# VHH binders against o26223: the designs that were tried, part 2

Target 1, 191 residues: o26223
Amino acid sequence: MKLLWTSQHIKVTVHIDGKVSKMDVLEAIKTRRSIRKYQDREVPEELIDKILDAAMCGPSAVDERPWHFIVVRNREMLEKIPEVHPYGAMVKDAPVAIIVCCDSSLEKIPGFWVQDCSIASQNILLAAHSLGLGAVWTGVYPLEDRVEGIRRLFSIPEHVIPFSVIPLGYPAENPGTRDLFDPDRIHLEKW

## First folded at step 9 (VHH)

Design k18
Fold by OpenDDE, look of step 9:
Structure k18 (fold): chain B 191 residues (1-191), chain A 120 residues (1-120)
Amino acid sequence: as target 1 above (191 residues)
Amino acid sequence: QGQLVESGGGLVQPGGSLRLSCADAGFTFSNYDMAWYRQAPGKERELVARITNSGSTDYADFVKGRFTISRDNAKSTLYLQMNSLKPEDTAMYYCAKAPFESYIDYFDYWGQGTRVTVSA
């Protein structure tokens, strides 16, 4: 029975057999979606290592690379994150989360650390997706209550700023595709 | 910008039921995540339920199985079936088009709301 899957559903063939299908960068960018439901399945450490490697490959201001990463697998800690991070409700259901932080002592030019950590966070999302995982960026900074909540929960030093919480896992949902291309946002030569 | 129009609110006795509707007049309805919010007098607006474009649902803790969010993409309409209504459910209910592709809590596009009053 040839399931004629009509053209619109990009079947992310999650190859169950551990073979990480090579996804090209444009495909990863275009097909990535926020995933907030996860399978009851552990994420191998090897995949987390690859994701973190990707997270550290982005550019930063004057190559300051101010980012630090907290990898959280402890179930108790994952369940506590929603208490201080309302947008992080899904974290309790994830097998692992990465908290992206900035060490302010590494900042060379003030203010660019937000861009640096954003780049790292996005690379985490793209890498996760390319590896057959689902993830979502839940913003911490600049919301003070969330920043301090995460800081307290994970005993983060004062000079280190939690930036984002990114739960990861094998997807248990398929949010479909999105079309966000807007030609009106493109200006040629001048505004 | 398409207009979200809520309907179905009204006065109901405790234990009663209402079905709210939200019609989307202008947008590719099927591409967006949708949600119901409510705001009681003197309280902050709070999430009641959300539904993704793929049909995945999430509910606030206070719902406790009493409400069901659903959507009909062909009709570009969002629904909230509310059963076992309580006086505490009295509020203005708002339909929202809330994309989940946000790294922050979504407040996106809102209707004018429909009033639900639960009173003996």
Scores: ipSAE 0.219, ipTM 0.608, lowest interface PAE 1.4, mean pLDDT 88

Design k7
Fold by OpenDDE, second read of step 10:
Structure k7 (fold): chain B 191 residues (1-191), chain A 120 residues (1-120)
Amino acid sequence: as target 1 above (191 residues)
Amino acid sequence: QGQLVESGGGLVQPGGSLRLSCADAGRTFSNYDMAWYRQAPGKERELVARITTGGSTDYADFVKGRFTISRDNAKSTLYLQMNSLKPEDTAMYYCAKAPFESYIDYFDYWGQGTRVTVSA
């Protein structure tokens, strides 16, 4: 059993058998941070499965569920991602990355796939955090160079749009906590 | 957001050292992730180093242990200790504040920069 400390000194217990301590959803949301440094430790497949399950639980426009996921563990491929993704430098150090994609052929209403894939991406981040992993959303879409770079690298067909690259691993950093609540952004009844 | 003012640049020989400083006049320095960028003539601006509010650091591949980013929240100052400087390190160096949690590498506030020239 290893104890990981979050930015708020939250103890996340990871069991050898893949069981983790429970984290409530509000705690997960409030304490999640982008993690860009990872331990030299493999992420069990069971955890990735749980994360992907969570990724598919979000709503989508007219339930179109256009998302696809590429799970990348190959070191050579992970090391190539930064070449086409300037914000993906940390990916080369991660044991695994998930590439969230949209299959445009599954769209029922044009344009909402961005929201759908965003929901999926955020659920990946939250699920990862709740399981004692660190992750970061590295934006791909709508930057054309990144989209095409990732497309070529992973032989993604033209009708499928890479949206985000999310490296994951056991955290090797503590970014600290931030209070993001801003009451000035809340308007009652009217602006 | 407070004005960022870089200092510490200058002319140095290869193998030399410089320490850059970035002073933030703002009151909320401790709440921001900070970074150093550089831009050489005719090249794109590139990330040199980043430091989070929690003190975690990240470096560009070309740094190779030569530079150290640090911060003093009490002084609202960001630092970049540069050792073993190379001619290729010649650039304008900029201090930047990052927005809050972002899914893109973006800093929204920049200083005027300090020039570093490494030449024999």
Scores: ipSAE 0.206, ipTM 0.581, lowest interface PAE 1.5, mean pLDDT 87

Design k8
Fold by OpenDDE, second read of step 10:
Structure k8 (fold): chain B 191 residues (1-191), chain A 120 residues (1-120)
Amino acid sequence: as target 1 above (191 residues)
Amino acid sequence: QGQLVESGGGLVQPGGSLRLSCADAGFTFRNYDMAWYRQAPGKERELVARITTGGSTDYADFVKGRFTISRDNAKSTLYLQMNSLKPEDTAMYYCAKAPFESYIDYFDYWGQGTRVTVSA
């Protein structure tokens, strides 16, 4: 155990045995923040497996489940990602990144893969947070330069579309809380 | 979202200090991560420092402990204390509400900027 972050009602407790306190789903959603600074600490494979399991639990169009995941731990590769992804500077500092991809050959209905991969990406973020990790969604699709950059870097075949790069690690920052509820965005029965 | 107004820039000698301020007229200041950027002539705009709603800070590599970003939520004001200024720090400095929960861009809103000139 290296760091305990507290911010108001947000507490992340990492146990010495690698276990993290359970977090209910609403708490996970409400308290999740993008984390772009990470501890010099490896993420256990078990946690990545749990995160990927969660990533595959979301719905998809006609249950097409078009997602694939590239788990990147190689330092050289992590350090190269910022070269093709300007918003991915923090990836070089993460112990691991997950690249969410779509296999277009698995699409049953065209175009819904963006929603499918978004659901998978969000589940990765929530699962990571619930497990005491920090993560951030760095968008790849639909920015062509980023898509092709990531494609070339990881030798992703043409029918597979890189969607997002999500670095993960134990948090080395505390973004704090925010109140985002806006009743003006809620319309009853009609606009 | 409120208008950001930067101030505190000026001409200083190398080794000098400045304190920049950014006033936000918006009532939602406390809910935003904030950042300072700078743009030197002929160069691209670059991140100098960021501060989260929780007060966590991050700095560009060139800062090397010389600058300190801070915020006062009660005053809806962002600060950048700049010490040990160098000629290469000469730039227009901008305050931004940084959408750190965005997966696309690193900035939301820019002010007019305040000019910092470091010269002997």
Scores: ipSAE 0.268, ipTM 0.635, lowest interface PAE 1.0, mean pLDDT 87
Fold by ESMFold2, look of step 9:
Structure k8 (fold): chain B 191 residues (1-191), chain A 120 residues (1-120)
Amino acid sequence: as target 1 above (191 residues)
Amino acid sequence: QGQLVESGGGLVQPGGSLRLSCADAGFTFRNYDMAWYRQAPGKERELVARITTGGSTDYADFVKGRFTISRDNAKSTLYLQMNSLKPEDTAMYYCAKAPFESYIDYFDYWGQGTRVTVSA
């Protein structure tokens, strides 16, 4: 069976009398900022679905795709996260959080799952930003006390490793952009 | 390259006010998120306030409502206006580049600091 691509597989939505467009990918990468303040406004499930679809589009070592995601909307659970994850204090004020996990039973090559889950986590941030949301990656792994605390709170089994907690919502702050290009970090042909 | 120099500390009575300043001599100040940290004797350093390049602010729970962080990009200067000071605010105060985009909360940059003492 042949796999067919059409020229209309991906589209930009526009109005007949105006312009509505999605954010350019380079613009999204450049303008994304960590957002820690959120409006009191629900995030539709449809947007979470799009974000998690994007998270799973990343490459992974030998296509192992070791990631699992816990979507947390319950207020009591969100309020408990800071008790075991101090860098996640803003999570209690978010309408939703995504916990990125590695299922070690899906590892095909030891030791690459951190890169795999990092790719998924960054894709969550970019997708959220492109949809008009704000998010922040709060690190869990490799801090053992945070890993164990999150595992206990969400009944995560020992072979599953919580990697990051990513609260998100409609932003209630504008951090501004930064110009961080540094040509001294670029080496041509050799170090 | 950049060197951060804190100033404006001193002795003040409870309920008083103090304004800390932090000057930047060597980097493009407007490109960096900035923060104030403090360290009381025998305690670990803790965040007091952050301000982003776009002017968004974030405050530690213990100081919200009493302190105001601000920046003047034209003068490359960061400020902390401290009102309603309490003896518990006694500490060395440090200016730093804020790791606003850090996914982890450890960092190790501190200037020399400026001492704030709040005593009856």
Scores: ipSAE 0.360, ipTM 0.671, lowest interface PAE 2.1, mean pLDDT 85
Fold by OpenDDE, look of step 11:
Structure k8 (fold): chain B 191 residues (1-191), chain A 120 residues (1-120)
Amino acid sequence: as target 1 above (191 residues)
Amino acid sequence: QGQLVESGGGLVQPGGSLRLSCADAGFTFRNYDMAWYRQAPGKERELVARITTGGSTDYADFVKGRFTISRDNAKSTLYLQMNSLKPEDTAMYYCAKAPFESYIDYFDYWGQGTRVTVSA
């Protein structure tokens, strides 16, 4: 077993065969952090496939599954994303990014696509983390300038709405851990 | 709601040094990523440096190794050591809790700021 990436609080181990050890879902949720710095290391296609598989496993309104995914590895394109996405500066340093989109023609009930794409996006983040990758959700929708910027860059048709840009890579920072549990946010039976 | 209080600003000559402090009198300091921002007259507020709960740091391009962000969790205090100051560094400097888990660029819990003036 080889440590792929070590930090004080987050350890990623890889088996001898190059596979990352699995973590349970609660561990993944609890320890996940936004990662905005990446190693100069390529992400294997197999990991992207697993991430995308996870992205498509979430629920959606009446099972409409309106999501599409653009996988971006081209350096030129990655470098252009920050030009239209001010919060996407780190994308230029990532080896790959996933753009989550909604095909509005697949909607069965209007408006729930935001939840659907949010679920898909979060699953991408969790899956990435469980596989030893770092990722960050950079919001596109509903900011019009970002939506149109991404649309133009990637020639996304009008009926398809870019929702989020998620750069991924092997982590090159240690964000640490936080205790975010707040019992004051829990109400029993009534507010 | 906690209050951030910045201090340490002042007038310095080019090439001089300042150490800014930000005291957190509110929430659990250790659970927050922190950042320094600055706003020069007539300019937009910009990120200077950030530090995570894990101690990872990041700096704006203009810092070029001149500034160091650090934190003391026991004292609930954020610091910015500023060396080799330039006139261009003249600005109001703000401490903020940085919600770096936000999927939107967002700043929270701004202090009142401390003024840094670099002039010959």
Scores: ipSAE 0.206, ipTM 0.627, lowest interface PAE 1.9, mean pLDDT 87

Design m14
Fold by OpenDDE, look of step 11:
Structure m14 (fold): chain B 191 residues (1-191), chain A 121 residues (1-121)
Amino acid sequence: as target 1 above (191 residues)
Amino acid sequence: QGQLVESGGGLVQPGGSLRLSCADAGFTFSNYDMAWYRQAPGKERELVARITTGGSTDYADFVKGRFTISRDNAKSTLYLQMNSLKPEDTAMYYCAKAPFESYYIDYFDYWGQGTRVTVSA
């Protein structure tokens, strides 16, 4: 039985006008896009707080919650990030960026911090989108040059690992919606 | 760190009943899956029963319907009703909790001091 997933065009009314539209979780997930262009508009601290709250609500291995967050609003620092992150050009144009880090001293089970920080990062993206902001996940870990670059730039201790840089802002682009559902990636009972 | 405190153990005859309690004085009790473990002399600690934050329960094979795990979130207390006790049930019984936010394997990291259950004629 081919589940005819009728592509219900979820009209993501990105209310550009700062009205926090109540977006349900499925809508947020399905309509979220990487946004790399931002308006010349500041992001209220309240929104960042909400985003960070969301970032901390994800599960983690044995609830280790190894994540730390650096909130960057300083223009000079934002402009320096692209110097150490070749695909982070958009960061300089964002009013704010969140750097997700792992404190290795908080790990209870080694190695799962990647999943933990990924979950946190994704929650940041979803929360941002639900709040009418655009964001993009720029990977830092596991690329050593990026890790070390960000580490030095922000004086991050050795036991703390920068994981991702997520610029945020009001979106100045609309990449549209994509249907990424692929039934070929679904296997029933066995591969 | 809030201590789990077990109580209710004691000496009972075969076929008897005991009700164990575990009081959680520390973290938000309702946010944790809870479990009872036991350790008999010379044996490894083994799972007896577990209960999720949602109230779902799971029991070890040896329980065979004799024990019931329950929780009172308002009282931050875990219970184990043990019926039809057997000499083989003699052990130190421990309360344990695992954070709900874990996506890892069943992991319990907080333990009480235990309460001793002795089943003997």
Scores: ipSAE 0.034, ipTM 0.426, lowest interface PAE 3.9, mean pLDDT 88

Design m17
Fold by OpenDDE, look of step 11:
Structure m17 (fold): chain B 191 residues (1-191), chain A 121 residues (1-121)
Amino acid sequence: as target 1 above (191 residues)
Amino acid sequence: QGQLVESGGGLVQPGGSLRLSCADAGFTFSNYDMAWYRQAPGKERELVARITTGGSTDYADFVKGRFTISRDNAKSTLYLQMNSLKPEDTAMYYCAKAPFESYIPDYFDYWGQGTRVTVSA
C-alpha cells in the first residue's frame, strides 16, 4: 500500500514499509523548502535512520566528523525547546527533532566544525525531503542564549556545542516552488 | 531593487473592516514569500500574516480568524483583509517579502513604507 503525499509541485510516494520512491538529487535540492507545519503522524524510525546515515556522509575537515545527533521524540522535551529558542515554535508541533552538535574534542583543525555541522544539517534537510518529510533548520549556534538554552535543556556537556535544531514531520503545508537561480551571482574567471 | 507600496489604511470604528494592498513594482512577485507586519506605537514590529509562493498561510495568534492574507501574482499584489478590527489593531502595517529562504522564521529582507491603520470609536 502506497501513501501518497501530493502537492502542486512535489509528489512523494511513501510505502508503509518505509520505502520511498527515488528522488533525483537535483530535484531534492531544487524543490526542498523549509516546512514548519506537520501532520499528526509519526515518523518511522527507519526514516530517521536513513536521515542520520545521510547526515554522516558529508565531508568534514580532514575527515574529523565532529558531529553528534540527539534524536528527540519526547513530547515534553519538544514542547520545551521553544522556551529557549525564540524561533523554534514549530518544534512543539513536530513528531521528532534532530539536534546537531559538535564534539570539540574531535576537532582536528579549529573552526571548521561549523562547516562540518552545516553540511550535516543540510544533508538532514535534503534526505528528509527526499523521503517525503518536511524539515526546517533552526539555528542555534552562534547565538549564545540559544546555545546555552539547548545545552541546559538536554544536559549537553561543555565540550559539545549544540549547532542546530531540525524538526521533522510529514508536511502539512505547501510552500511552493521558487526560481532562485541568479546569473548575476556567477562570475567567470574574474569578479 | 523593487519597491513595495502599501495602501488601504485609514480610520475605522471598532468592528469595522479594511483591506490593505501591497503593490510590488520590483522583483518577480511570484518568487517571494510575502508577509504583513505591524508596529504599534511604543511596541516592536510583529508578524501579522504570511503567505508562501505556494499559497500556504500562517497567522499570528492575535488574528484569530479576523484577517485573511492573499496574493495575486498576475497583479504582483499582496492583500490583507481585516475584519472585526479592534483598537489593539491600531498600528502601522508593513508589507515584506523574502526572496531567499532563511534559517530564521519570519525573516524578510525588503519592506514597504507602511500604511497606517487606526481603530477608534
Scores: ipSAE 0.151, ipTM 0.618, lowest interface PAE 2.2, mean pLDDT 87

Design m24
Fold by OpenDDE, look of step 11:
Formats: C-alpha cells, sequence, structure tokens
Structure m24 (fold): chain B 191 residues (1-191), chain A 120 residues (1-120)
C-alpha cells in the first residue's frame, strides 16, 4: 500500500514501510523549495541517514571532505537556535535540524571549505526534498554573531566552523511554483 | 526596475477596518513571495503577514486572526484586509517582495508605504 502525500504542486509517494519513491534528479532540483513550516511529525532516522549520506557524496577541494554534521532533535536545543540565529525562527518548529560544520584541520587548501560545505548543504536540501521532506538553508557563516552563537550553543571547538543550519520536516506549506529560468543570463562563447 | 505602490491607508477608529493594496509593476509578481511589514514610530520594522507563490500564509502573533493577506496574480496586486484595528496597529505599512530562496533573511524590494492611523 502506497501512501500519497500531496501538496498543490508536489506529489510524493511514500511506502507504508517508510520508503519514499525515487525522484529524478532534475525534478528534485527544479521543484525544490525552501520549506519553513513543518508538520508535527517525526522524521525517521533512516531518512536522516540517507540525507547525511548524500551530504557526504559531493566533491570537495582536493577531496578534503572537511564537513561535519550535528544532528539536533532535542526540543530545547532547537528552541534555542532562534535566539542566536535571527533567520532561524522556523528551526524551533522543526522536528530535526542539521548543522553543517567545517573542521578546519581537515583543509588541504585554505578557503575552499566554503564551497565544500555549500555543496554538502545543497545536497542535504535536494536529498530531503527527494525524500518528501521540506528544508531550508539558514546561513550561519560568514556572519560572525551567528557563527559564535551556534558555536557557544553547541560547544563547537574553535577549529570547527559552523556553516549552516538546516531544519527539516514534513512540509506544512505549499510554496507554489516558479519559473526562474533566464536566458539573458546565458552567454555563448563570450560575454 | 519594478515598483511597489501601496494604497488604502488612512485614519480609522478603533475597531474599524482598512484594506491595503500593493500594486506591482515591473516584476513577475507570481514568482515571488510577498509580505506586509509595518513600522510604528520609534519601533523596528516588523513582519505582519506573508504569502507564498502557492498561497500559503503566515501571520505575526499580534495579528490574531484580524488581518488577511491575499494576492491576485492576474492583477499583480497584494492585499491586506485589516479588521478590528487597534491603536497599537498605527504604523507605516510596507509591501515587500521577498527572495523566497534566500539563505539569508533579506528584503528584495519595498514600496514607499501607506500610513495607517488608528485613533478615537
Amino acid sequence: as target 1 above (191 residues)
Amino acid sequence: QGQLVESGGGLVQPGGSLRLSCADAGFTFSNYDMAWYRQAPGKERELVARITTGGSTDYADFVKGRFTISRDNAKSTLYLQMNSLKPEDTAMYYCAKEGFESYIDYFDYWGQGTRVTVSA
């Protein structure tokens, strides 16, 4: 028996065993939206594992893979994140959040960790969407107050840099569709 | 560059109603989440209501069911129906176009605002 979770614009087929139907990668990219409202429903650990697996599959500079992930389910901690993250108001309503961090000691070439963690963060968003979850990238780095706020809150070592906070949950909003393709942004051979 | 033009503000008694409008010109209105903000004298600008391209709405806590945000994509117009107005609702009200896929809280474009005064 397949359970269909439908929104106005996104249909996700969920199996009774908790498995979600596969989504085409282009579909995932095109239909993904930032989701800032979540159902009062727990996210299975299996889905988080899949998301984290995806997060670690992206490229990195010289294959340095500097990323670490803090998985936060504790309600008290989730509720505290908005206190140090002004754009993190929705985190308190999410059943889980992933904090993407960089371990600077793993950097092989300085500075590319931002790209590395960005790739990891985007993969989290895409994976979440493909699994029928909603998520949003809330930027931490390079805003110093947010970086230090998250660092203190989660006792993150000095050599580790919090990069993003990504709340996740089953969507409780319909973001709608958009057309963002702009041919004027495409230049052939030269500007 | 596009323009947002607010209208519908004015003086109203407590318990009264106003309907604000925001006309969009120069944007693809239907592609953007829209919002109403307000700024009272001496206070910070605050969110009043938000509406997504899909029609999902979000309201500030102080709204308590008194206000309704809506949009007409065909007319490229945003609305805020305000009922049961209170003196505390006195403010300049601004229409905003938001970047729905921003990972940083930012405001993309603002109107000039329309003034709402609630007074006996």
Scores: ipSAE 0.299, ipTM 0.639, lowest interface PAE 1.0, mean pLDDT 88

Design m26
Fold by OpenDDE, look of step 11:
Structure m26 (fold): chain B 191 residues (1-191), chain A 120 residues (1-120)
Amino acid sequence: as target 1 above (191 residues)
Amino acid sequence: QGQLVESGGGLVQPGGSLRLSCADAGFTFSNYDMAWYRQAPGKERELVARITTGGSTDYADFVKGRFTISRDNAKSTLYLQMNSLKPEDTAMYYCAKVSFESYIDYFDYWGQGTRVTVSA
């Protein structure tokens, strides 16, 4: 049985078994929006697995793959995240959140972990969107209060750095589309 | 660079109503998410309401259904209908172009603000 999720701009077919119709990569990139409102609907584990798989497929510096992921479904924990993240209010309303972390012990080249975790985070957003889910990137690093708040809340070891919190769920809003292409930002051969 | 111009502020009694307007004379209005913020004396600026390009709205907890944010893309104007005003709503109200795609809060462009005073 196929479930259709329809928005004003995006139609995604989702199967009950967690399978979804294919979305073109450019379509996913262009139509993705931050989603901060979610349906009262559980996200199947199969979709989370696909998202996490995508998160681990990005490049990393010298292939160091320093990322770890905390998958949070516990309501109490989700409700506590806004207490340490001032702009994470929507997390309490999401059925699940992924916390992207860096294990500093896995770094081969210092400092590139930010790029690595950013790539992983973006892949989570794109994958979620392609699967008919909504998500938003809530920044944790490099804001010290947020980093330590999330660290304490989830008992994250000192050598592991929380980077982002990404709530996910079936969208309960439609932010619409924007035309952000700016040819003035493109320089040919030289500035 | 375009300018946002807020208007509609004033002095009202508790329980009264105001309608704020924000006119955009600059960038393409329809491509921006918009928001109303307010800053009371001695307090931090806080979000009141936001509206996306698609028309999705979000409100601060203190609004409790009293305010309505809307937009007219044809007029490049943002509105805030404020009903059941309280003394606590006294503040300078600002219109802003915002990007809800930022992984941190940032403000793209601000107006000069319009003052709302709620007093008996």
Scores: ipSAE 0.384, ipTM 0.742, lowest interface PAE 1.0, mean pLDDT 88

Design m27
Fold by OpenDDE, look of step 11:
Structure m27 (fold): chain B 191 residues (1-191), chain A 120 residues (1-120)
Amino acid sequence: as target 1 above (191 residues)
Amino acid sequence: QGQLVESGGGLVQPGGSLRLSCADAGFTFSNYDMAWYRQAPGKERELVARITTGGSTDYADFVKGRFTISRDNAKSTLYLQMNSLKPEDTAMYYCARDYFESYIDYFDYWGQGTRVTVSA
């Protein structure tokens, strides 16, 4: 077994055979952090497949499943993303990025695609974390300059809307932990 | 609502050193990533350094090992040790709380800033 990433509270172990120890879903949710530094290490295709599988398992409005995914490994393309995404500097350092898109032709109910793609994006983050990878959600939609930048860069058709860019890699930073629970945000029966 | 208060700025000669401090009041300091920004006259505000709750640090390219960001959670204070200062480092320096989990702009709680002037 090989330790992929260690933090004060999180240990992720990958077996030599490529199998990754899974963490509990609540653990994944609670301990996930945005990771913007990555090791100089390739992410196996098997892990990407698992992540994409997870991305497609979320609910969608009337089961429209409007999402598409562009998997980017090409170094040149990764290096170009920061040119159209001012807050995407870390993408150039990642071994792979997933671009989540919406095919508007698949929408059954207008407007819910944002929620659908958000769910898919979050599932990518959680799945990545559970597999010992680090990731970060870099917002594209609804910022027009970023949407059009990514569209042009990846030759995305007009009926397809780029939603998020998510770089992934083995973590090269320790973000630490936070207590995010706020009981003041919980209301019983009434506001 | 919490407030950040910067201090430690001043006039120094090229090659000199300063230590900036940012004191927290009113929020749970240890739960937040923190950052230093600077804004030179006529320029956009830019990130100088960032430190996570876990102690990981990140620096702008222009820092080149000259600056060190650190934090003392017990004192709810953020620091920026600046060595080998250059005239180009002249700016107003700001402390900010960083929401790294944001998928858009993620800085808030800007202090009033502390002025750093590097001049012969």
Scores: ipSAE 0.186, ipTM 0.595, lowest interface PAE 1.7, mean pLDDT 87

Design m28
Fold by OpenDDE, second read of step 10:
Structure m28 (fold): chain B 191 residues (1-191), chain A 120 residues (1-120)
Amino acid sequence: as target 1 above (191 residues)
Amino acid sequence: QGQLVESGGGLVQPGGSLRLSCADAGFTFSNYDMAWYRQAPGKERELVARITTGGSTDYADFVKGRFTISRDNAKSTLYLQMNSLKPEDTAMYYCATDTFESYIDYFDYWGQGTRVTVSA
């Protein structure tokens, strides 16, 4: 077993067989941070599969499940993403990125695909964190320049909308923790 | 949301040093990622440095080891130590909360800024 330190100083045990110790879901949610620095270490395909499995487990409007995922490991392509995504500078340093897309032809009700792809994206982040990886959600939609940039770069059809770019890797930074609970945002029964 | 007040700017010669401070009032400083920005005349505002709640730092490419961002949570103060200053560093400097958890690159500027002028 190898102990890995996450950016949040969470001990993640990685088994020799590639299995990672289980993380409590509340712990995963509360301790997750955006990670923009990565180790020079490859992410096993098994972990990506688990992350994608998790990405597809979320609810969607009338169960339309409109999401598609582009898994990018090619260094040349990763290095090109920042050219069309200014906030995607860290992607060039990641060993892998997942591009979450919506196939509009799968929509049953217009407009809810944003929620669907958001849920999928968040599940990717949480799953990555639970597996000892770091990730960050870099928004693409609804910024037209980024949408078209990613579309062109990855030859994405017109009926498919790139939604988010999520680089992943073993963390090489420690963002720390923060307490975001605000009781003033909670209203009982009425505003 | 809290108020940020920058200080420490001034006129310095090339190669000189300045230490900027940003004092926080009105929010829990330790819960926020922080950043320094600058804006030169006629140019866009640009990120100089960022620091997370955990103390992780990141710098713009032009910094090249010349600047150091730090924070004192007990004093609710953010710092930028600037060494080896160049005329190109002339700008208004702003401190901001850095939205590291935003899926969009966004910074909140709360201060009036402090002017740094590097000239012979």
Scores: ipSAE 0.284, ipTM 0.667, lowest interface PAE 1.1, mean pLDDT 87

